# VHH binders against Global nitrogen regulator NrpRI (nrpRI), part 1

Every score and structure here is a prediction.

Target 1, 323 residues: Global nitrogen regulator NrpRI (nrpRI), of Methanosarcina mazei (q8pxy1)
Amino acid sequence: MMDPQIERKLIEIMRVIHESDKPIGARAIADELNNRGYDIGERAVRYHLRILDERGFTRKHGYAGRTLTDLGENEMNDALIGDRFGFVISRIEEMAFRTTYNPETDKGDVVVNISYFDKDDFETVIELISYTAHAGYMISPRVRIFEEDSLEMSLPPGKIGIATVCSVTFDGLLLKAGIPVEPAYGGILQIENKKPARFLDLISYSGTSIDPIKIFMNRTPTSVLEVLEKGEGKILANMRQINSSAYEMTGKILKKAEKVGLAGCITLGEIDEYLLGAPVETGKFGAAVVGGINGICALEETGIEIETNPISTMLDYQTMKEI
Structure headers, positions and changes below count from the first letter of each chain, unless a header shows other numbers; Kabat numbers aren't used for antibody chains.
F, E and O are the ipSAE of ESMFold2-Fast, ESMFold2 and OpenDDE, as the mean of both directions, binder to target and target to binder. V2 is 0.75 times the mean of E and O plus 0.25 times the DockQ between their complexes.
[cut] marks letters that were taken out.
The coordinates of atoms that the task and the answers printed are left out; those that the model quotes come from them. Centres of patches stay.

## First folded at step 4 (VHH)

Design a02 (from e03 with S35H G50A; framework vhh_etentamig_d1)
Fold by ESMFold2-Fast, scan of step 4:
Structure a02 (fold): chain B 323 residues (1-323), chain A 123 residues (1-123)
Amino acid sequence: as target 1 above (323 residues)
Amino acid sequence: EVQLLESGGGLVQPGGSLRLSCAASGFTFSNYWMHWVRQAPGKGPEWVSAISGSGGRTYYADSVKGRFTISRDNSKNTLYLQMNSLRAEDTAVYYCARVPYGSGRYLDAFDIRGQGTLVTVSS
């Protein structure tokens, strides 16, 4: 979906903004990129800045120019260590490999997303995340809270952190059972009458350095609150492709996970068939899973300022508490 | 561009002292927890110490607690590690690290370190 050449230019533009000590405009960005060997004009930079604004990575300061948001800063840091396309897939593979959770014992490490927010919003955050999880639009109702003095989590002053289970945990569960999983798409899933209907928008994980889930979150195109109230609207979801030979084993593992509260798998497709409108390669089947941060999307819809680092780290699931 | 430049290492006798420095640039230094991490010859990385953005909170590995003191000067964008009562087992390359928000304390998300500074404790 996203053009890899455009993605590379976005990374370089963010790098220039990051290195600026004050807001920077399109002309100055273009001049700096030309000094670095890029053949790019001010008009093209303005186009790319609008994409960055749309993704929530930059903040506009009128005629003074742009600065990076906290999310943009995190994306820039990811891009600096993984300056090649495919970084997101490599990170998913790493975190899946590090997953040790065993549904039979309810012990081991799961992959988590970390969100942080103003401590004054704590009660609203917990209430809405709990509501979203118990409605079935998150992976698990277990969370881990990190106060600003927590050694286990890097947080800005005055903020509280919350860890929520990431869907990559399923990739890890399947990998440990000998089933390779191919990440396919992050997307916006339409819910109708409390049931999944179809994907409205998809971004491929292949060839991108920016997590598709981060892109959708920053645009806030979800309507999780509407889904919670009316059973209709848009949520975050993602799709995996798995070889047809693993169909029966995959179903068994996901049912075991569901019994211990990891109930984020929306549906499994049939072999060789599209799933919820998303294409699936011949010889494979699709698995659609809710985005682990739909509760965070609901909070953003209420106007609460909350930053999220998806696929952030590993946590011992036993240390996470049901809300 | 985030840059971290370590200095202050050298050869010191057991029981001696050294003060390490880390000059930071390319980010708002005062908003980030900073860490010291070391790697001894033939061993994996070991976390040593952490300090909050304001300097109000500090943490130490049990192996160095009571001997090392972490501090920072936000007006100079500089992190320090005062090392006292040095032992042979403190011999290592010392790195400073900024950890991105939402990352674990052991540099779980990514590795932003300079070239490090070598500390050798030997007679």
Scores: ipSAE 0.013, ipTM 0.402, lowest interface PAE 8.0, mean pLDDT 81

Design a03 (from e03 with G50Y; framework vhh_etentamig_d1)
Fold by ESMFold2-Fast, scan of step 4:
Structure a03 (fold): chain B 323 residues (1-323), chain A 123 residues (1-123)
Amino acid sequence: as target 1 above (323 residues)
Amino acid sequence: EVQLLESGGGLVQPGGSLRLSCAASGFTFSNYWMSWVRQAPGKGPEWVSYISGSGGRTYYADSVKGRFTISRDNSKNTLYLQMNSLRAEDTAVYYCARVPYGSGRYLDAFDIRGQGTLVTVSS
């Protein structure tokens, strides 16, 4: 992750761009920030704008300067909400730490995504999520349903909520065994002949406060339905890096989790080798895990309106039911 | 634009009472669970109470249960907190907050918070 001081400056730069109503250049941004009490020069602003460009948060307009992309507006808004931590890595670390599920006892809390949709779509939602989970493209076939008047879920009137298991649950399982996991990339994974082939697109978890999976939900189309029907297409997946010394223990823990219905590790890489085209740091190995919301992506592909909060909260796994 | 505006804070003696109000605008107030959150000097925020969109369900932190009452008037887009039997440890800035849709187990989460109103309980 980047220095928190740099991240704060990136957010303030995005705020200036948002408030300009027209494309704005580095000099004008620096002048506005200085008027707001920041001691920053045009050169530093240009450096930070390059970072924002690389993250897809800003768009260049030739001679006129920059504007925010939809991703940039969402990032800025998420960072400014007092209930949210600035960095997605911090959220992952918090949720992994709060994970108490023990595959040996089948007790404890797992990390979940929360989705909500119109109650009239309930049957289609359940059927497609079940199909996707049993095909192996979600973490677990267990879900929890929330009615619109549930005490445990704040829902809009006329909506139903559904909790699905989040891949960060694996980070928590490994952490409890003493194995630190580094989230590397969220991405789009190509499936061919029902097997992983390669990552087509990757967003680093480093230096962003928005979950890369959430970014892909809005900008890069999946084809989960195609994968379910033909065994080829695009799904959401994450790549994690783990120290080479933990190779054998990681394999054992993931196998135990699979026996209790927490499957989702598509493949483990070799030490020091790229995994499915994604780079892996020297001294580490990669682990590719399906995105916990591929069933939700399939629903979006059918045109169903469904909203999702990834890495949303913790739920007792025993309160979740197989569908 | 969405906004929340608190009022009703002030200085009160231990054992006294205060009623806080929060005026909401820019969204369909009756569709949202609402909460009160407080922040004591030098400490992090603490959830106090939350209320369902209809007002039919209310929940309280153990520290205020039996002393505070949350209510709402959806016709006026206003949230209230009636505080009785106030203690020195209730001294804090009190914030009105909107509970985001899809907030699960942690209903003390919020996406919009007002500017706050200071409550000082001192003899």
Scores: ipSAE 0.011, ipTM 0.424, lowest interface PAE 9.5, mean pLDDT 82

Design a04 (from e03 with G102A; framework vhh_etentamig_d1)
Fold by ESMFold2-Fast, scan of step 4:
Structure a04 (fold): chain B 323 residues (1-323), chain A 123 residues (1-123)
Amino acid sequence: as target 1 above (323 residues)
Amino acid sequence: EVQLLESGGGLVQPGGSLRLSCAASGFTFSNYWMSWVRQAPGKGPEWVSGISGSGGRTYYADSVKGRFTISRDNSKNTLYLQMNSLRAEDTAVYYCARVPYASGRYLDAFDIRGQGTLVTVSS
């Protein structure tokens, strides 16, 4: 669980590193932050730099200090543009509200992630995403392909886009049935004997301006390929919590969604009980949902260069094709 | 180093026309999608139009469709926006942007390097 005050300090530290023309050390960072009105010492900066290192946002240069990675640069810029904590929760709420999909009719809009890759990788991308989806580690086996010449999406030359269903679709589906869903944690989930075992790492959605899924993609590598081959390893997953009064209705809706290929809820918890080691608030139950981009993580594990925008936009589910 | 320089803005009467230009340097212009983005007084940035690297694909915001035309000259590394039937609502600073992501969805993802060019539509 990340403290909102820690997240604020991480962004300010990244800003100082960004503004440096050369690698910068903890003492120089602390001095600059104090000049900007922050009360922070070198020891505290070293602690925060370790967090940034673990998230893949900074690169060490021995005694010279640190620089931002490309990921760190992007996250700092995103945070500065958004300029607020809770941005991810606000985005989730917006996209859940915009979800119109109805599993009774198999019609309406779902939330999607958009990924871009070199067109020469197309066959490998489709094959591995299909395999991951049919193994149960993505939300749906339906995708939409955006060719270089597609009129629906602007793509850099030589690139192809792919839309995959985002787990926030479940938040929207339940919301439309009158069930508010609280996004609790993004995390790394251990799979053993093809079943969820426990969360190894968790980041709270509350009070963060940085998407937990992006953090995990660069901090703790997944082993989706290992899970596909051996039935054990690490995948991306999210934990939701829902009011206990909605327990029966939630189960019914998720079963209907599963029949139309939206099968990403891998574990529904009991009322008032921890789910896979993750805490659940009294009066609620947990739901563990696979991350919508586990197939993309598998591709990254093979060395394929792929850029992903999670919780990207809405697409009509009827226009997405099974692969 | 990527550089984008917008020009062609000015004061026009409602119903008038203007052509904006963007001179690009520091990258292989023909390999990138390009966009026009505008920011009206007191409002956030709004994506206006996008064009593929070859010029074969163009996209427009509903607010300008049928009135504005985006084009490019890859031999001159220049992007254009022809604006016809201008309205008071078109008053904004117009920015040229290189597209790293899908246009119209991630305004904060546009690589806006230029100073912009001001278009004022007023009687």
Scores: ipSAE 0.000, ipTM 0.115, lowest interface PAE 17.6, mean pLDDT 79

Design a07 (from e03 with G102Y; framework vhh_etentamig_d1)
Fold by ESMFold2-Fast, scan of step 4:
Structure a07 (fold): chain B 323 residues (1-323), chain A 123 residues (1-123)
Amino acid sequence: as target 1 above (323 residues)
Amino acid sequence: EVQLLESGGGLVQPGGSLRLSCAASGFTFSNYWMSWVRQAPGKGPEWVSGISGSGGRTYYADSVKGRFTISRDNSKNTLYLQMNSLRAEDTAVYYCARVPYYSGRYLDAFDIRGQGTLVTVSS
């Protein structure tokens, strides 16, 4: 067993080799990793390549460099999927644990997504996010804006940041009450007559190497603007599974949260029953929640460039302002 | 948790020099790219310079290239910015920033934690 830092570098080196159309050498691998933000030199890459050779994951092509073996290809694919999925679940667990918000007092920290956009788009961004939130397609109408005078948050040059409430906040609320929550699916939810109808598409958290919500955003399969205009269309939503013994307590906690404006839970399913067409494991019930970034999806639909980091950090909910 | 504490700013005449320092704690300093970011009065943050975790690679904004030198001492968890040939337009609050370390994407944003250090270039 090796140091976890070394194992991670081995996986990233294999990834670079996998993405190459031809055998690749240590210098080119080091250059590509540095372009991806890793601090690694050619000498260190040669050391790691030797380890990959010894494990049978890479094949030497003389001075031309290395390619992945079939074993290396399989290992890289498995490790990449496992690491990305494990990262998402681990991040959800960490952020849920760090959640301190109490609906009884309306105090404490919530989980937020952070989005970045050009300063010139500020008014359009605020208007669409406000409209989407007040229409009920975001978790909360409270946001926090990070402008040029805000130094509490990482801010890329020329950008403004906005924090929106993340659905993982509900996982945290329930955890604090002793109720563990299992992420099940991210998906596209059909809205009809301004109400949830059915999931049209689902990606299991167990079947993806990246957050399902990010996958759907990149594919732009939503029609949030259509929902805002005529009460029908497609939004982002996710589904959780909770043990049947927690059914009554879960409902009470979510109703208390709704009374203070934290109202992204669309519906609770029946024990052992499908929820909005999504499967639920025996002995559990489903909970469907709006995606915290539907307002961001609406902005992308207008052609605005916006980068989003979901499940990004914690913020004191009282520092977030209603828009 | 992550802490970044800037120091070394002050009043300096045009053409003068200053050396800024940033004391880092709460993370494995040598694993992260670090940057200096400045904010002039009435303007947003402007990236100034960046350095790799090992210190083997550096990059600079065109406005400071040839005048500023970024460096680090990983044994002391400290980042430095040596500023030479200072100009009135270099007047700003200077912030130490960690480049976030996320799987596959490490240069997307700047993690600014401290109050910064004020540099005033005036005759």
Scores: ipSAE 0.000, ipTM 0.116, lowest interface PAE 17.8, mean pLDDT 79

Design a08 (from e03 with S103T; framework vhh_etentamig_d1)
Fold by ESMFold2-Fast, scan of step 4:
Formats: structure tokens, C-alpha cells, sequence
Structure a08 (fold): chain B 323 residues (1-323), chain A 123 residues (1-123)
């Protein structure tokens, strides 16, 4: 969903489910919402419930209806508690501020995601991440590996950690050049003939306390392996909005970053125009970038158990090795 | 300024119970996932449990699932670990850790870790 109004309706439906002491069906949800002043029918509620199912927020109980999952309960609790509102945006702002990487010098700290997996999967993990990065569906082919008892990271026995570059690094690059960036949407991007075609689904960063990327990962909606094999399918991507006055400077900075191996900006939109089907505010232009964890999504598609912490920490880019 | 202080460790008999506390200061406690990690004598560190900032999600290592309960009181900036049905193999130094961003599972990249509290399970 791309509409803030639709995101609010999803939250209200989750609120009704949250307040129910038993599984609740679409008709009962519609009746309750109408009692609360909303003009919504059973058909529309069924449509929204499917979206909530897809996001992993609701669990279907046959004909009895739905309940909130642990993920959905967390989203509702955080949405109802105002002090949790904006946590994801605050984290993005913090990490962008801490970014020191300079494409002119190829030095400084970048934002990374950290993933954990069984050491028995190491060869498959490295091979598939390398393949995904070199195909252009990750931010960088540079990673850092963390073994057990590493001075840089504590890991449980039998696990290996891997750091991959996070797209928030671009927010930091632009911020350091004096260009404020607004995170807009995380989403699922359709690839056709190895080119971006359109966003199939979008979640606003302002509409959730849970990172949109984590929501999509929970239902494994990507088909990164299909994209690698056939040049068509679905990947994770995100969109940000930037003030029109920074249009030329943004293009120059992203071009310089690409020259030093920080690729992943899929495309820049025109001022005041939709980008890949996603809405852009008047006075701004969109910037679409690949999700930094598409290689991890590909691993999940093979059945490998892997845990990912997006926007996890800062690492010196020169300590990351190309694979 | 930013600090984590564990307490509540001690000697306990097998089958007994113990509650650990971790007092957090210098940051907005409710914004962070928190974890408990332990290190037994002569062994490496082992992730025990994690809890989301709101408390809405919790995760446990298989070795403690069903016996330990993680919880938090955001109004008091305090993290808890209720340990029931304690076994000799639970003997370890227990550490409180702040998770910068993540699910609180495994040994996430910690930016802050406490000094630890010793738990000894013996008759």
C-alpha cells in the first residue's frame, strides 16, 4: 500500500482485532468500524485483511477469523504508545548523521546490516551474496565476516556474522554534502528484462514502528533467485524524497559513489513526477535504491536460516572485503 | 554517561529460582531491544534471551525456553530475567546488553554491555 490513508485504515483494523478477545471475522470488523464512525464494507475489510496477512501482522484461524501475530501485536502496541512512534525514522537519522564516508577519498564509515547464520552454510552464503551484488542488486560487493570470538563482534558458537552495506549510507552521503533526505517508502520492486519496472507494494516509513524491510522479509515475498536466473521477478528496494533544489548536486554525488563501488541507486525521478509508480510530493524528486539485503533474501528463498538486523551499525568501508 | 548495571546474581540450589535485574541509564531505554548473554566457566559467550523496546516480542535460546522469562519496565529503565528450574549448566556470568537495532536474537552487534553478575547453581 502507497497511500497514508490506507495505512491508517490498516492500523484501525488491527486495533479492532487487538481489542477482540477471540478471533474476529471481516463482517464483525466492518460492523465495529462502522460503530466507530468509519464508512467501510465487508468487502473492503477483506481486502485490507489480506494485506495484513501478507505483512505478517495477522494470523488466519479458518472460518473463525483472524488474530494479531506477535509482529502485529508489537506494531499495534508501538502505534498506540506514542513514545515508540518514529523510532525507525530516528534510527535512520542517527545512522545517516554518523556516516563519514567520502567518495572523493574512498574513506570513512558506512552504515551496515548485520546477518547471522550457521557456519555450515558459509560457502553458499558467500557465493550467493557475491552473485547478487555483482548482478547489481546490493549496494556494494564489499562485506565483512565475523567469526566466533571476533574482537569486533560477539557471536554464539557455530554462527558467523556478515556485514553488508545499508542503503541509509546514501542518506548519510547526501547529508554530509548539505542535502537533507526524507525516507519515504520501503517496498517490493518488479524487475523486467533486468531493469526496474514498478513498485508492486510500498510501506511508508511514517506509518509503522517496524522497519518495512523486516515486514516484507517475514512473508518472504521476494523472488531474487528468479531475477538472477531470468532477469525478472521481485526485489527489495526503497525510495526517498529530496528537495528539487538539490536535483543536480544529488545526481553528481551518486555518480561519484558509483565510481568507487557504492552502486544501488536504481534511478532518479524527475521533479514533481511519480517514480516507478510511487508518489512523490510536489517540490521534490524521488530516488529509488536497491535494498542492501537482497542477497540475504535470496538465501532465505533457498531455505537457509538467516537472521538480519538492518541499519545495525557503522563500519569503516576500507575494512570491508570485496567478494 | 551511558551505563548498564546488572544485579541479582548469587548462589542457588538446583531447581531453584532467581531474578536478575539490569538498570539502564543515559539513553532512551524504550527505544532499544535488550538482550541477556551468559558466559559459563571455560566456555564462550551464549545468547540467552532478547526483548523488543515495547516488550511485545521476546526470543529465547532453546536451552532456556520454558524456564526463563525476559521482561522490562520502561518506566523504571530496568530489564529483568526470571530464571526458574535452574540447572547446574546455567552457572555463568550473566550480562545485560543493548542492541543498537535488530531483533534481539543471537549475539547482535552490541554497542553497550554491562559488567555482569555471577549465577552459581550448586547444592
Amino acid sequence: as target 1 above (323 residues)
Amino acid sequence: EVQLLESGGGLVQPGGSLRLSCAASGFTFSNYWMSWVRQAPGKGPEWVSGISGSGGRTYYADSVKGRFTISRDNSKNTLYLQMNSLRAEDTAVYYCARVPYGTGRYLDAFDIRGQGTLVTVSS
Scores: ipSAE 0.000, ipTM 0.169, lowest interface PAE 16.4, mean pLDDT 79

Design a09 (from e03 with G104T; framework vhh_etentamig_d1)
Fold by ESMFold2-Fast, scan of step 4:
Structure a09 (fold): chain B 323 residues (1-323), chain A 123 residues (1-123)
Amino acid sequence: as target 1 above (323 residues)
Amino acid sequence: EVQLLESGGGLVQPGGSLRLSCAASGFTFSNYWMSWVRQAPGKGPEWVSGISGSGGRTYYADSVKGRFTISRDNSKNTLYLQMNSLRAEDTAVYYCARVPYGSTRYLDAFDIRGQGTLVTVSS
């Protein structure tokens, strides 16, 4: 979804369909939206339903109307959570506060993403995540596996779950040291000769009701496999802004974290200067961090179906195993 | 603090009914799909039922379809499971579970579950 005007209307229509317990038609959708204060007619709803059909978010049921597909349900969830302005930032703040990990002791809780996939894909998933992590394009090579009989997590039948470290762990690490971190942008980062070159696309955290990383997962292709093979391509990355007074301390903390396997901060910018083409506010410096799910992006590039919930929960880092 | 607290379990005879409740706190309850999961003695966990954040969509395992009803009251941050026509095979600890942030699917992995409430169906 590229056009903000269209995106807003598509989200509201999907929300109405999501709340229906049976297929719903364009007239009923229009009536419900008007009851909620939206000025939209049946003809406009039909136009937007066609777009949703084309994107695979809705399924037609003849004269009975439409339902959301699995893809549409997932897209709707991002929209419903993001419908509350500032919700993504609030979630980041909550998870950063819950982070207790101390790199000096190698103990405490980290923020994780949860992904799940068919058990038949297990070996390929572990191999590619390991490869991506050891190449430096994930936060940590430690993961936690949840099998279908696990008491810790109830999974869909035939699925295996995997927890990978989320970049919000760095926000928490710095917060515990007294350093406030501002999420600035999620983006697509160009890698050249195994080094960060520039951001190709950016979405501001403060300007969106949907998690920027999820937007990029859905609309902008990565080439993580190309980066792993040739040292060139596109990965997911985030940019944070930090007050200039914390520059030296931030560098020291991130270097300590790197020594214990939390190596996702790939570069720090100069005070008051753009970082990799991304703007930085006066009195601050930028910190570019790899997306915690680049290994999942690599798997999607091979055609493996994986569902991911970023910034999902907390896990004790000691219970995560290096792969 | 995020907390889920189940109640309503107990001993019931075959063919009887029981209603479970789950009190949620520490998060915006209406933003999450919620599920009931059970674990019978000596067996792994089994997903039972799921409900959307609005309550507009409900899903059931085939083993309970037509007998159990999931519902929620978002004004009270409470999830319910009405269990009718109970059978010996329904004997289990029942857990309230939150579907992870960013998922609407009823069978998705769960990031938070409660302490459980025991349901025993026996004559």
Scores: ipSAE 0.000, ipTM 0.187, lowest interface PAE 16.6, mean pLDDT 79

Design a11 (from e03 with L107E; framework vhh_etentamig_d1)
Fold by ESMFold2-Fast, scan of step 4:
Structure a11 (fold): chain B 323 residues (1-323), chain A 123 residues (1-123)
Amino acid sequence: as target 1 above (323 residues)
Amino acid sequence: EVQLLESGGGLVQPGGSLRLSCAASGFTFSNYWMSWVRQAPGKGPEWVSGISGSGGRTYYADSVKGRFTISRDNSKNTLYLQMNSLRAEDTAVYYCARVPYGSGRYEDAFDIRGQGTLVTVSS
C-alpha cells in the first residue's frame, strides 16, 4: 500500500493555517508543527505551501503569509470529518447509495452539483449551460434554480444557485442494478471532430484527498467554448472501471438513461482494453462520462465568477426543469 | 477567529428539559443557515434541527419533532435548542454547525462546527 506521508503533511499544514486567526508564514507553521510533535523545518513547509498554492487551497498575502481559500476550507473540513485521504471515493459511494432515480419511471433522486453566481449574470449562465447541455457535454439539460432567499439552499446574499446533474448519478443507477462501479480517474479529455479522442491528463481517485474535478477547475485546463464553436478542444471527463461480468447490463442501463435525458456517458471501452488512452485493469472495462460541470467551465472561460460545490446533494429529478 | 461555542449540556432525568446555546463569532451570523447535530456514544452523527438565516423557517428530524425547538437571536449571534420531554435515546454530544453556501438543509456537510456539549438523559 502507498504511503500517504506527503498528503498527511499537507493536511496538517492546512489545519495549522485554518486554526490561525490571521495570515501565517512558513516559520510560524513549522514552529507550531514542531510543538505538535512533527520534525519539520521551515524550508520543507515552504515547499509544501507551494504545492497547496498550486492546488488552489492557499492564498499568499505577500509577507504576511497564507490563508486558506474556500476550496482549502472545504478540503480541511472534509479531512476533519474522518482524517480521510480517500474522502472523495467515500463521498462518491455515499451519493451513489442515496441515488433513487429509475430511468424506466423517470422518478427519483439524482446527484447534483450546486453552483452559485451573481444574479446579474443569470441570463448568460442559463444560455451557456443550455447550449453546453444540448451539445452533449453535460449530463442533462435539466437544472434547478435557487433564488437568494431560497429555503432549500444556503446561498450568499446577491447570488443565485443552480443545480446541475452530477455524473455520480450513473454510479448510483448501476449500484441499484447490483453493479459495483470503481471510480478510476478524473481527467481532461481531448475532443476532435465532435468525438472523444484521448485523455490528455489524468488524476487517480486513489491517492488524492481532493476531487480531481476541483483540481482541474482551479487550474483552468479546459476549452469547452472551443469545443462548442469548432468541435475541437478540451473538456472535463471521468473514467470508471466495471467488472467484465456486468458489461451487457451496464450498456443496457446507460442506453435507458440516455433516452430520458441522462446522456453523459460518452463511451464504453472493450473488456481488458485501455479506454481513450487511460489504463483499465485486467478483467474490467472502462466507462468514460462527461464531467457534470462542463457548462460551468465554459462560464469560467468567459470570465464569469462562479463557485461550484460538486457532488453536493440529492434532488428529485422531477423538480428539475429542461432549459 | 471564526468560532462556534456550545453551552447548556448536563445530566437530566427522562421527561426533563434542557436549553442549549451556541455563541457564534467571526462571520455574519444572519447570512447562514445553522444546524444542531448530535452524536450518541458509539454511533455516527445525526442531524437534529436546522434554521434559516432569518429564523423564518425551522426544520426537525422526525425523532425530535414536537419535543425540540430551534431558535436564533441574530442581534446576539446566538443559536438555541430548547429540548423538552427528553428520553434516554437523546443522550449524545450536541454540536452547533454552520451550513455552508451551496448546501441543502438536510446535508451533513458543515464548514464550521463547535466542540460540542454533552447531554446525558438518565435516571
Scores: ipSAE 0.154, ipTM 0.607, lowest interface PAE 4.5, mean pLDDT 83

Design a13 (from e03 with Y106D L107Y; framework vhh_etentamig_d1)
Fold by ESMFold2-Fast, scan of step 4:
Structure a13 (fold): chain B 323 residues (1-323), chain A 123 residues (1-123)
Amino acid sequence: as target 1 above (323 residues)
Amino acid sequence: EVQLLESGGGLVQPGGSLRLSCAASGFTFSNYWMSWVRQAPGKGPEWVSGISGSGGRTYYADSVKGRFTISRDNSKNTLYLQMNSLRAEDTAVYYCARVPYGSGRDYDAFDIRGQGTLVTVSS
């Protein structure tokens, strides 16, 4: 590996080449990079292009410029994904740290997801979210509604915002008690006879640059409506790992949270054992929690258009109302 | 680190046009709603326009609707505001803002980082 600063510039140059409709030369690459805020001249770009040529990442087309080879395209994609590794874990750490909610006092801030939808869909949205929450497939039946004229939330005209409790709230509760939590997987969880059966698909938090739950929302269909109707189907869930020394205390904290309406922990695993088919490291146990946005997934299944930002911000739990 | 850098302002005659740009860095630009906010001398801040992360939804203040167009190029991490049929009352410093969740519509609630770009409409 060469100097990290040089490697960064090589990746950005490859990105510019990838985005070109035709072979692109050093001058045009320099101009485009300057448009993106890089201070780089044509001579420096030519230097970097020679490195890319030597590594087999670019192909020369005489005076017309360069294109990416298959090797170069693969390297660019891998490096861009690598540059964003840890973003989701960093976000989870930030939000867990900002969590102040105490189940014993019923005071403090919880982590929320924020969704936006057309105000004409309001009644259907509230009905399905309420149904999903009371069926046990969301963290809490408490939500906060932000109308068009709300001063607390920036909303486009004609839209309503809704905040739902995020599962990272549990990470924060445990952190405040001195228990470190490792996010392991986001996934699709099979429900059978109204109970968790197994994870059908898993994405590691350490292996993605995008929140696994966001990936599943956009690409892999859930069947939350089927679960609500028949007690079988697919929901979003997260799996986390916790050190075995914290087993007893974790159980106590989760029971206290359940008493005050934070009831999304669907299954707590045994020490050193796989949980619902998901691997757990030796010396740890797993905790599977429903995704805080399963009610939003149900709405998307009906064809309602909703924009959702998971692990979005903090809200005072006492300002959230039961639906 | 989050950075937002506005450009494109200047002196223009009534009825003229300007295009403002905002170069964004330090965050996943396509994941955020973006807005333009302006502040005229001696007045409070005013929300001008907003655009969704994908660019599929756009919204405008009544004072600029039909005259201004907000757009974005996610491949370049850049937000734009095309301003047509400019009026003296459009004179203001224009700010690019990331829309943080849990924030109100007030100027102070928007994630504004730059110095803004001054637009003066005068003969």
Scores: ipSAE 0.000, ipTM 0.130, lowest interface PAE 16.0, mean pLDDT 79

